# VHH binders against von Willebrand factor A domain-containing protein 7 (VWA7), part 1

Scores and structures below are computed, not measured.

Target 1, 194 residues: von Willebrand factor A domain-containing protein 7 (VWA7), of Bos taurus (Bovine) (q0v8j4r314to507)
Amino acid sequence: ASSLSFVLDTTGSMGEEINAAKIQARHIVEQRRGTPMEPTQYVLVPFHDPGFGPVFTTSDPDSFWQQLNEMHALGGGDEPEMCLSALELALLHTPPLSDIFVFTDASPKDAFLTNRVESLTQERRCRVTFLVTEDPSRAQGRARREVLSPLRFEPYEAVALASGGEVIFTEDQYIQDVAAIVGDSIADLVTLPL
Unless a header shows other numbers, all headers, positions and changes below count from the first letter of the chain; Kabat numbers aren't used for antibody chains.
F is the ipSAE of ESMFold2-Fast. E and O are both the ipSAE of ESMFold2, at different seeds. Each is the mean of both directions, binder to target and target to binder. V2 is 0.75 times the mean of E and O plus 0.25 times the DockQ between their complexes.
[cut] marks letters that were taken out.
Atom coordinates printed by the task and the answers are left out, and those that the model quotes come from them; centres of patches stay.

## First folded at step 2 (VHH; from x02 with A106R)

Design x02_a10r
Fold by ESMFold2, look of step 5:
Order: sequence, then structure tokens, then C-alpha cells
Structure x02_a10r (fold): chain B 194 residues (1-194), chain A 120 residues (1-120)
Amino acid sequence: as target 1 above (194 residues)
Amino acid sequence: QLQLVESGGGLVQPGGSLRLSCAASGFTFSDYAMAWVRQPHGKGLEYIATISTGGGSTYYSDSVKGRFTISRDNAKNTLYLQMNSLKPEDTAMYYCAKEYTSGWYRFDIKGQGTQVTVSS
């Protein structure tokens, strides 16, 4: 079941999140190297407004790191983004009993997919963990008269709970450190061989 | 053009009640979730309550839960905030806000607000 799957927001603000994905990938692969839990497949699904995908799948970690290194933040896009569409695509291509990590700074544009994605995480028995670089309690937007709802991340919380994962909120400057800690904690949960 | 007109504010004693209204025009009111937000003097905006398009779902910030009730009358194009057990900390300019995107995530303030002052 050892797959490493990333769903990455590639909007123009996401350089730190892409680096966090690289750090987490390295920690997981190195901790699992030579064990039964070594990843046998790598899945990458980018998203932005209005698009998501394509799916990148490989069994070669060098190819996966090359794909991540070639990834760069794209300009444009508004909050919200097509995160749940990308996650659904990742779930369809990720082996059962795998971890999927989602990196974003935005709430989902496609929240109507929440129930479908919840069901799919349970059908595929995948754990979904979100790393979000936004304060969920922030009530003021960038524009003077814009107000942001604290409910805007509830779709991510629902998917995480249904899958046995979690949603972790942090700031841009901390996400690489948080991703390393999450990667170490998840990797340290690897059970000893029976 | 889009208009939101807040009313019903005033001066009240602690423990008192007020009912705020927001008259909407220039858009199909029943198609949008609505919210109340407030701005205490010299501070930033505080999100306080949201109501779904049909009124079946509501959300309240912890600071007002149990004391305030958001409601709407889609036939009258009017949003309401019933404010009970008012505290001095509730003193602020109150604004209604219209959903910008579906799903209760982003709201725009269009009106001048209505002042609520709670003092003894």
C-alpha cells in the first residue's frame, strides 16, 4: 500500500507549499527505504483555477522528484480553487491504504463534491491530510469590504475526518517546518513488522 | 444597483435587546447566503453570523452564540439580527453582507451600517 500522493495548489502564491511537498516526500521515502512500507508508486495532481490535473504517476522516485522540481507557481486564479476535483482525481489513481497530502492556501471552489470525495476516501481506504496556509479564523479579505467566512474550510475538514486524516493550518513562513513535522510524525507511526 | 440598507441600531443598556434589519434590493435576495459582521471602533471586521439561502442553516461566532439569532424573510427581501443579552463588548458598527460566491465563503459589505452602542 506504500504510495506517496500529493495534491498541490499551483497558484502564484504557492512556492512555499511546493517546497514543503518536496521536504515531506524526502522524509517519507528515506524513512521507508528498504522496508515493506517503501513507496511503490508516486502520484501528483496539481490544481488551480479553473483547471486541475493532469495526473502524474510513476514508480520511480527520481522521476517524481524531477516532476516536483519542474513545477512552479502559475499566475492567476482566485480563491476558491478546484481542490476537491484534483483530490478526486488523485483518489482514483492512488492505491488503497495510502496517504494523500494536499497543499493549498485556498478554500475549495468545488465544495459540492464533498460527499463524493468522502465516500471515495472510504472506498479506497486512503488517509487525506491537508496542509493549509491560511488562518481559518481570518474574517477580513484583502479588499477593504470583503469578509471571509470561517466555514470556508469545512469541506476539507469533512474529507479529512472521513478518511482518518486531519487539516493542519499554518502560515506561509512555517509550512515547510510544519510539513517536515507532519511527515516525521506520520512516518514515525509506521508499525514494526508483524 | 445592488443595495443593502441596515437599520435598527441605537443606544441600549447592558442586558437589553435590539433587532437589526437589512433591506436588500437590486439582486435576487433568495439566491444568496447572507451574513452579519461588525466593526468595533478602532478595530477590524468581526464575522458574527451567516444564514443559508432558505434559512435552514446558520452559523454563529463564539462571541455571540446563544445571544444573537440571524433570520431572513425572502418574501420581503430582508435579513434580520435579533440581539439579546447585549454587552458593552457588542458596541460596534453592524453591517449586513451578501455572499459573493456559493458556499458561504466570501461576503461583500455594501451598506453604511447601523451603530449599536451598549453602555450604562
Scores: ipSAE 0.222, ipTM 0.652, lowest interface PAE 3.6, mean pLDDT 80
Fold by ESMFold2 at other seeds, look of step 5:
Structure x02_a10r (fold): chain B 194 residues (1-194), chain A 120 residues (1-120)
Amino acid sequence: as target 1 above (194 residues)
Amino acid sequence: QLQLVESGGGLVQPGGSLRLSCAASGFTFSDYAMAWVRQPHGKGLEYIATISTGGGSTYYSDSVKGRFTISRDNAKNTLYLQMNSLKPEDTAMYYCAKEYTSGWYRFDIKGQGTQVTVSS
């Protein structure tokens, strides 16, 4: 059995990203409905500042949809820092051979977990795809004396590579379209004949 | 307590070289990645280069790749930037920056910088 698993940055600025996750989930669920590849489990792990979780797991797509809708209404912390911790939690609750999607506009502060998460994706045999709305070339932080390295997203690239997934950078205005395309592509792949 | 002091700037002709230094104190220098950034007059910050804690990995922006070399001496708590083949476009205030938290790749500027001016 397969799972549809989401790791969501729930800050107040993430409205378009949460909507993109809803669109992607709808596309995947509708394409797989009534087939042997229909997800039997849904996992949702929010992250925010200063924390992450709790894990939400259900076998009911309607309950999953309701929980996902509530993410927008509840908002989150100021700036999320614990993306890899949330992803680790999602991996521990996601059945093998499943897809995990991560939606964020920020690089991880918990990058020390990178190697552990890489190993876990391989052990669980889960594919991790990141949808990121922050421009990786941006050098100016929000504070006057803060500088952002282009390397700050290397942890996501490493995890994606280890798992067979990818990191997709896009602008806020396009993330919903990108999420739909990614959802359609992944749904088609999982419906391939035996 | 925590200090980063940049030095080595000056006036140089196009094609010339300069070596910038950044003296660090008040923290365990070898625990943090370090970066060089610059700010041309009236413009925003521009990322130049990053070096890992042990110096084994480096990264350069396209604007300086092949001309600048970042290095560090952890025994002397000093970060360096060797700048060769300087161009007028390299004219800027140069700052060293300390990583906030190891592995986060976000950097904090603490010093006043050192001015590099490239002109005939």
Scores: ipSAE 0.380, ipTM 0.736, lowest interface PAE 2.4, mean pLDDT 82

## First folded at step 4 (VHH)

Design b5 (from x02_a10r with S52Y)
Fold by ESMFold2, look of step 6:
Structure b5 (fold): chain B 194 residues (1-194), chain A 120 residues (1-120)
Amino acid sequence: as target 1 above (194 residues)
Amino acid sequence: QLQLVESGGGLVQPGGSLRLSCAASGFTFSDYAMAWVRQPHGKGLEYIATIYTGGGSTYYSDSVKGRFTISRDNAKNTLYLQMNSLKPEDTAMYYCAKEYTSGWYRFDIKGQGTQVTVSS
């Protein structure tokens, strides 16, 4: 059983990312409706600071689309988020051999979970792809005296590598275009991880 | 009170060397990753190097790799930056920065910095 799973950062700056997730989901659902590759299960896990979840799971693509359409930004800026905690929850509710897409504009604050999440992606045989709208070379944080490490996305890169996926960095204005391209590749080929 | 005090800057010829120091107080120094960053006049911050609490684990930006060495002395609560083969583009205000919390990959500048000027 194939699944389409989204882990979605719902901070206040995530409007473009939420729209990108909607576009990608709609494209995949419509391209696969009525085919052998149609996902049989859909999973959505939102996250923000300090929380994550709840998980939403359905077998009905229309219910999934409706839930995603009702999603809106909840607050917070580009502060570090509980991304890996939300991803772990998604992995526990996603059938094996599925694709998971993570949308965020920030590095994680729960990087201590990296090894556990890597192992879980391999155990579940799920492919994890991150779409990230923060410039990884940026050193200046939002606060005047805050500095961002260039290594802050290594946890995402480690998880993506372990799962056979990737981390894609793009600007806010282009994430919807990138999400559509990633969705087309999956819709044209395979929804199952290697 | 948390304090970071940078020192060791000055005027140096191209190809010269300097060692910067950062004296830390008001927190358990050995529990935190530390970084050096710089700001050229009129420009944004540039991340230079990080040293982690786990022994000799370090990171260097491409602009300084091979020329600069970050180190720490946890007994003296002091962070160092050995700067060799200095170039005019290394001219900047240099700051040390303290990690907020392990695994956040975010650092906070608390001091006034120390000026490094490399002039021919």
Scores: ipSAE 0.479, ipTM 0.788, lowest interface PAE 1.6, mean pLDDT 83
Fold by ESMFold2 at other seeds, look of step 5:
Structure b5 (fold): chain B 194 residues (1-194), chain A 120 residues (1-120)
Amino acid sequence: as target 1 above (194 residues)
Amino acid sequence: QLQLVESGGGLVQPGGSLRLSCAASGFTFSDYAMAWVRQPHGKGLEYIATIYTGGGSTYYSDSVKGRFTISRDNAKNTLYLQMNSLKPEDTAMYYCAKEYTSGWYRFDIKGQGTQVTVSS
C-alpha cells in the first residue's frame, strides 16, 4: 500500500512550508480520490531544534488535513535542525515504494545520520524529495561573525540521490508554486509502471 | 581566550601571489576544521576554502579552485592560504574562521582580517 509522507520543519517560515505541503497533498489526493492510486496511509513528522516527532499516521485524509491545520509554529530557530532524525522516523513508518517530501529552511543538525538514512531509503525503497527555502550559497549566518559552510546541504543531496529523489532549492515567495509543480510531477510518476 | 590573528595581506599586481597566515590561540587547534572567507568592499561574505583536521581533506569554492591552496600546521597552531594568479576580483578583506563544534557546518570569525588589494 502506498503512503503520502511529509517531514515538515516547524521553525522558520513554517506557514509557507505547511501551505506548500497542503498544496502537494491536495493535488495528489484529489487526483487519486476514488481510484486505485489513492494513498492508503498518510504520515507526518515535524521537526525543530532540539527535537523531532512525534509521528502522526492515519488512513483518513480528513484527519491528515486536520493535523496539518493544527500544526503549531515555533518561530524562527537557530540552524541546524533535526531533519535527518525526523526523516528516519518517517521512513520507519512509511510503507515501501512510497514518496516522502521534506520541507525545510535549514541544513541538518544531525548530519552524522546521513549514511544510515541513505541505507534506510534503499531498504524501504522510498523516494525522498527535499524542498529547501534557504540559499545554499549564503555564507552569512544569523550572528554577524557566523559563517555557514556551502557543504551544509550535502547530507540532503546524498539522501535524495540514494533514494532516486532530488533536492530543490527555492525562495520563500516561490515555495507554494514550486510545491504544486513538484506535486503534479510526482503524482504523474507514481502512476507509471515499474 | 580564543584568538585568531590574520596577516600577510597587501597590495599586489594582477597575476601575483600572496600567502596569508592565521595564528590561533586559546583552543586546541588540531581538533577543529578551519576556513578562509572574504568580504569585498560593500558586499557580503564569500566562503572560499575549508581544511579539516589533519590537513588531508579540503574544500574550495569555484571562484578560487586551482589558484588558492589552504593548509595548516597543527604544531604551530597556524592556518595558511597560498593565493596565486591573483585577479582584481580577489580584492577583499580576508578572515579565517574556526569550526564552532567538530562535525558541524558552522564557523566563527574572531579576528580583524587582513586586506588584500589586487590592482595595477
Scores: ipSAE 0.495, ipTM 0.803, lowest interface PAE 1.4, mean pLDDT 82

Design b9 (from x02_a10r with T50Y)
Fold by ESMFold2, look of step 5:
Structure b9 (fold): chain B 194 residues (1-194), chain A 120 residues (1-120)
Amino acid sequence: as target 1 above (194 residues)
Amino acid sequence: QLQLVESGGGLVQPGGSLRLSCAASGFTFSDYAMAWVRQPHGKGLEYIAYISTGGGSTYYSDSVKGRFTISRDNAKNTLYLQMNSLKPEDTAMYYCAKEYTSGWYRFDIKGQGTQVTVSS
């Protein structure tokens, strides 16, 4: 009766994020086998700079696994910054009362969508959890004279809070372990007030 | 054309005060959020303070909160950092930084900075 919905950064060194999503999906399927919460639908929305989508949906876990493998083979591009646009698409195509997991190593370039995405999470009653492999305290940008504010992740924190989820910051080397721990959760979907 | 010029640094005793200035030219200063950033010798950049375009919103890192005050005078195209209760660990090169037009909390250092040294 539940859906597994993933929003994946497919640019840069994306193997860790995609592998984390595969580990999480496997843990959830194994935990829920034979229960009412066994996943019946899978949704995948990739994002990359400058694009996002298309939405992939299936009821077949083997097809979902194959789609993840195909996405991995496509590689990546520049900095992945259209995260909220991809999340909006995922919310529109995910069954209500579902969990959505977002995997990224960057802050959003489309932060102007924050309020719209917050409202949509509450209308759809979906819980959004972000796994982020960027240290929010890092001040040095990639360019020598670029400076990054710790406030750059506030859009993700606002969306997570509005939806009853959370933002988890971790390093690349730990994201697979963190994804497995998050996937082991058996809690029912948290309902937020309208 | 675009310039940011930091000034007001110097040698000061612990517990003292200092005011930094950042003179801006070559762009519409009031359209951009501004930040102060510092770099202690041999260490990485530290983001320490932020001020919105009109000055209505500010942010401070934990290391300076309560001791430093960021302000701006849009009529004079000038950003300020009032530093009180200075400590030896505040010793660093200080830079002002301008938010990119599409930066969303990403900032660009344009000047050479001003050195602040806090010692006996």
Scores: ipSAE 0.429, ipTM 0.787, lowest interface PAE 1.8, mean pLDDT 80
Fold by ESMFold2 at other seeds, look of step 6:
Structure b9 (fold): chain B 194 residues (1-194), chain A 120 residues (1-120)
Amino acid sequence: as target 1 above (194 residues)
Amino acid sequence: QLQLVESGGGLVQPGGSLRLSCAASGFTFSDYAMAWVRQPHGKGLEYIAYISTGGGSTYYSDSVKGRFTISRDNAKNTLYLQMNSLKPEDTAMYYCAKEYTSGWYRFDIKGQGTQVTVSS
């Protein structure tokens, strides 16, 4: 069985991230309709500061759409979030050989989990793709005295690489278009290193 | 009270060298990764170098890689930046910064900085 699994940042850009996830889900479902790869399970894991979860799973696409529509953006923007914790939870509840899509505008607060999550993606044979609405070259945080490392997204890059996925950086105004392109181009099976 | 005091800046000819120091106090220096950042006049901050808690890992921006070397002496609570082959575009106020929490790659500037000016 295949799953369509989403890990969603619920801060700041919730509406745009939710819309991008819906667009990608529609493209994947339509692409796989009537084939063995049609999703039979849907997984949704929100994350925010300071928490993540709970995991939501369903076999009913209407229930999944309803859950997405009921999510609301919280304040904030480029603050670090518990992204890897949410992704770990999603991996534990996603069937093997599935695609997991992560939508966020921030680097992870929980980068210490990077190696554990890498191992989980390989064990579960899941492909993880990140869509990030943040400029990785930006050096100034929200506070004037805060400096952001360009390395802050390396945890996402490492997890994506280990899983056969990728990290895609875009701007808020383009995330829906990028999500549609990614959805059209993604293979129907998870590819792991042989 | 946490303090970071930068020093060692000055006026240098193109192609010259300088060594910056950052004296740290008020926290356990060896527990935190450190970075150097700079601000050219009238521009935003540029992250230029990073060093891990024990000094085993470093990173440099493309603008300084191969010319600058970050180092630390945990026994002296001091961070260093050796700057070689200086160029006019290296002219800026230089700050050291302390990583907020392990693995987050976010840094706080606490000092007043030290001015580096590269000109003929």
Scores: ipSAE 0.260, ipTM 0.686, lowest interface PAE 3.7, mean pLDDT 80

## First folded at step 6 (VHH)

Design m4 (from b9 with S57K)
Fold by ESMFold2 at other seeds, look of step 7:
Structure m4 (fold): chain B 194 residues (1-194), chain A 120 residues (1-120)
Amino acid sequence: as target 1 above (194 residues)
Amino acid sequence: QLQLVESGGGLVQPGGSLRLSCAASGFTFSDYAMAWVRQPHGKGLEYIAYISTGGGKTYYSDSVKGRFTISRDNAKNTLYLQMNSLKPEDTAMYYCAKEYTSGWYRFDIKGQGTQVTVSS
């Protein structure tokens, strides 16, 4: 609602996702400008294997944009996996009744946190939406003999459902368009007859 | 020392049945979720079935749902795949796979597999 909170996978391949987060932020700010829901606080929590955080909080949108641009430089080559830990940290620093957006291309390594994060979204009354640039049906892992199950994204789906949000799977080439639509709160759009 | 040995493959006519086995050793079998995966010749891996540590949760891909049944016998350290109503599209090398860590849904193939060929 009044805070713009992002949980962001910071691998080197996440440049498109960082740009999508900037576009979503612009859409939310402009749509809500002059209303009670105008963002007054920005929260950013990066994650990457093996770590997550620190939390970045500001009331200054320029400082927030600068931090987002610098996130692109922090990524590595390993598949990021500590998403739920970063989300928990974001929930603890996000004002109640806010929307939290998660950008990632990978399933979580810390799925044991799922029930705790579900409960926290409900206690904080925050809605969590995941933007995932991965085909959940992809079976081939990074190693030749590693296999991935579509069940690997169940933790994200459980958290989204518990919070009233959703999980959106898309491709790298479309994530910026999808983020713009999500930022516009597409359920509120009205087509007027001429 | 950890081993997974697949067996039970062979040549079968369309509409037929086979039961695959996967014998596990070198680890505590009952502590790990297991999966069956297959690889048709010249194609990528296909995830087909999953079973939790105690057998209480199962999952099947759309391609095999209703025709295949995954099961396990923790006393015998053995995973099974009952395959019914076999089709030529089921022709593949079949592997069992062990989950790395509970809840990650990422699996490691350790065996050589067992070939299933469905042909007239």
Scores: ipSAE 0.564, ipTM 0.831, lowest interface PAE 1.1, mean pLDDT 83
Fold by ESMFold2, look of step 6:
Structure m4 (fold): chain B 194 residues (1-194), chain A 120 residues (1-120)
Amino acid sequence: as target 1 above (194 residues)
Amino acid sequence: QLQLVESGGGLVQPGGSLRLSCAASGFTFSDYAMAWVRQPHGKGLEYIAYISTGGGKTYYSDSVKGRFTISRDNAKNTLYLQMNSLKPEDTAMYYCAKEYTSGWYRFDIKGQGTQVTVSS
């Protein structure tokens, strides 16, 4: 019994990421229809500074599509974002042996939750994959005298590793293509090993 | 008023050493992680070293790993960078930077920096 669970950054710049989530969800549902891996539940948790949630769950893929289509970008706020809080909430509502996909353009402000989220992924046996539209090596922040450390994404790397997933960095113009490829790679998990 | 004042730069021959200092005031220095960054003339910022609040965690970029050592003295509100085996490519303006909030790994440059020039 598996779920398809999305954790979405809904800040004002995230339109391409929301569209990529829709494309990936369609690819996964189409690839898994009629197989043992067909999702029986769908979970959606938005986050935006300063908040996260609420959780949306359904067993109906059409209701899930409708909820995704009704999501809209929210205005600005304090960056970074409450990504790990949203992910924790998704994990608590996602059945075991499920895939969780996180879409964001920012590092987390709630990194103190990292160990708790790692443990929860292992307890729930969920795989967490992050799709991040930011260059982790970028040292220049948006403000002229702001400097970014590559360490800022370590919380996502730690959670992904603990869960058997990964962190994938890409640019906005390629995120839809990357989301499709990630969806195809997950479908290959039902291929018999040699 | 928050201040970061870099010092200890200068002209040095390849293979030489320098020790940079960063004097902090106007905030509780021991509550914040600190970093060293550099900017070669006409180029972008390079993040080179990090130290946690108590000094228990450090990070170095590949370009300086093994040659540079970051340290701090919380009693003196001072950050240090020991630079050994200096190379011409280390020529840059060096800045210290204060983390905005613990665990965010985002840093604010507040000083004018100190110039390091490595040439024959």
Scores: ipSAE 0.592, ipTM 0.838, lowest interface PAE 1.0, mean pLDDT 84

Design m6 (from b5 with Y100R)
Fold by ESMFold2, look of step 6:
Structure m6 (fold): chain B 194 residues (1-194), chain A 120 residues (1-120)
Amino acid sequence: as target 1 above (194 residues)
Amino acid sequence: QLQLVESGGGLVQPGGSLRLSCAASGFTFSDYAMAWVRQPHGKGLEYIATIYTGGGSTYYSDSVKGRFTISRDNAKNTLYLQMNSLKPEDTAMYYCAKERTSGWYRFDIKGQGTQVTVSS
């Protein structure tokens, strides 16, 4: 791929997820440095509630890592998050035939964008892979009386399918292993325990 | 004042049936998807079923599919759950939940629930 894009959830509700995403992003960048898969451009789009962006772009993998390392949780925020808005922005700034990795702990707030983002992934021929640290079987929301549908990740599944990528649910400690498996293995996809 | 009131629970033998009701008030019932969820004593919430606004589209969890039927009567502002072939593992507090106005796939419990006990 000619570009690599990271879309990173920066809400402060679970700071451990942000740190795991930083570790995963750093390892992906380092694994591809000096290889035939090394991107010529890097794109970073943070998102949170209610905002997303700004877009950060660079041609230097060390500058990309520095930007990731400076990311901090913004604190607070509702679920769901503005993930699809951030992904749309990333797609608009990513050259064709590129990989986009999305790191989040929540289902999207902006599911109305699903069809638009699906179309954009196909127009750009970008592969989108979601790494989600939320248990999709959890019915209990953040508030005591909030209930989460098991279908709440269907928007991510639709976008991933349209792009040739996938949605992977895992715990923070497995994110690095999962990202490596997806990046290096095409024939046999595996989901780590959640 | 938005309210959801669950009723129809009780004690029943395995293999029996119950019909739960959820009376809704304080909002336009027909505009929202509705769900049933349950909570066994001392355990987490389990999502059971959803019915969408027109009543023709439904979702069921694998644990109840084929045994439970969700339905709604928009003229009476009432949600129902017909539970057949009840098993001891169906014992729980049952709640109805209303889809959030601004959130896809997010629901709110507003009532106190109704207890269903299936005892051998």
Scores: ipSAE 0.529, ipTM 0.829, lowest interface PAE 1.4, mean pLDDT 81
Fold by ESMFold2 at other seeds, look of step 6:
Parts: sequence; C-alpha cells; structure tokens
Structure m6 (fold): chain B 194 residues (1-194), chain A 120 residues (1-120)
Amino acid sequence: as target 1 above (194 residues)
Amino acid sequence: QLQLVESGGGLVQPGGSLRLSCAASGFTFSDYAMAWVRQPHGKGLEYIATIYTGGGSTYYSDSVKGRFTISRDNAKNTLYLQMNSLKPEDTAMYYCAKERTSGWYRFDIKGQGTQVTVSS
C-alpha cells in the first residue's frame, strides 16, 4: 500500500510551499483515482521553530485535503528549523516502500539527527525527496551579520542519498511547477512483484 | 565581551600576497569552527573558507581554492588567512566569523573587517 506523505515547513515565509504541497497532493490523487495505485494512506507532519508535529494520518483523501487547506504559515523563527525531527516522525508513520516529500526554505536546526534519519529511511525503505526554496549559494543569513555555510544542506543531501531520493533546489516562484513535476513522477512508481 | 578583530589588510599588486589575522576574545576559541567571508564594495557577502575546531579539516570556495589557506592557532586565539596570487577580483572587505553555538552551519560576523585592495 502506497502512502502520500508530506513534511511541511510552516514558518511565515512558507505560503508558496504549502500551496505547492496542495497542488502535488491534488495531482497525485487525481492521477491515481480509481486505479490500484491510489494512495491508501496520507501522512502530514508540519514543522517550525521550535517545534514539529503533531502527525496527521488518514485514509480519507478529503480529510487530508481539509487538513492541508487549513494550514497557515505561522511566522518565522530563527533559521534553522526542526526538519529532521519531523521527518523522523513521518518515517515512523509512513508505510514502507512509500515516497515522502519535504518542503522547506531552511537548513535543519537538528542536524545531529542526520545519521539516525538515514538509517530509518533504509529500514523503512522509504524514498525522501526534498523541495528546497533556499538558494544554497547564498551566504547572507536572515540577520545582517549572520553568514550561512554552503555546506548547510549536507544533512538533507545525506538523507536523500541514503533513501534513493534527491534534494531539489528551486526559487519560490517555481516551487509549484516543480512540485507538480515531482508528483507526476510518483505516479510512475514501479510496484514489487508478489 | 565577545570580540573578533581583523587585521593585515592593505594595498597589494596583482600576484602579491597578504596574511590576514583575526584575534578572538570573550569565548573559548578552540570550541568553535571559524570562517572567513568577504564583501566587495557594493556587493553581497561571499563565503571564502572554514576551518573546523581541530584545525585539520577545512573548506574553500572555488574562487579561492588553491590560492588561499585558512589556519588557526588555538593557543593564541587567532585565525589566519594566507592569501597568495592575489587578483583584482579579491578586492573586498574581509571578515572573520564565529560559528554559532546553536548551529553547525551558521556564523556571526563580530568585527569591523580589514580592507584588501588589489590594484596596479
């Protein structure tokens, strides 16, 4: 049984990313409706500074859509955010052999979890794809005298690599288009033989 | 109070060398990664190099790799940048930056910087 699982950064700058998740969800549901590939479970884990969760799980696509539509950007905290904690929670509630999509504009606050999350993706056999709207080459942080290392996304790259997924960097204006393309790719997923 | 004081900048001809220093005080220097960043006049910050706490692990941006060497002396609480084969495009204000306690990849500029000018 396949799942549609989202890990969503809900900081105040994430309105476009939340909308991109809605578009991806709509695309997957409509593409697979009435077929054997229709998702049987939906998982949603929000995160922000300083918190993450709770997990929302349902078998009803209308309930999932309603939960997603009610989400709002909560306002920004300091970078980085609790992305890996939320991803760990999603991995524990997502059926094996599923895709998990992560939407964020920040590097992780909780990078110490990287090895644990890598192992969990392999144990659960889930593919993790990150959609990131931060320019990875940007050195200027949110504060005037804050500087961001170009290596700050290594935790996401490590998790993606371990899981067979990828990290996709795009600008805010393109994330909805990228999410639609990535959502279409999940419709092509090959199932294992019995 | 936490301080970073950059020095060693100046005017140099293309192909020349300079050694920048960053004197640190008010924190346990050996516990933190340190970085050099630069800002050309009227442009944004450019990340140059990082040195991790043990001093043996480093990162360099492509624009300076092979020409610049970052180093640290933990006994003297001092960060260095050896700059060789300088080019006019290296002209900028240079800052050292201290890794924040709460983040492995976030750095703070605390000093006024030191100007490097490369021209004939």
Scores: ipSAE 0.523, ipTM 0.831, lowest interface PAE 1.4, mean pLDDT 82

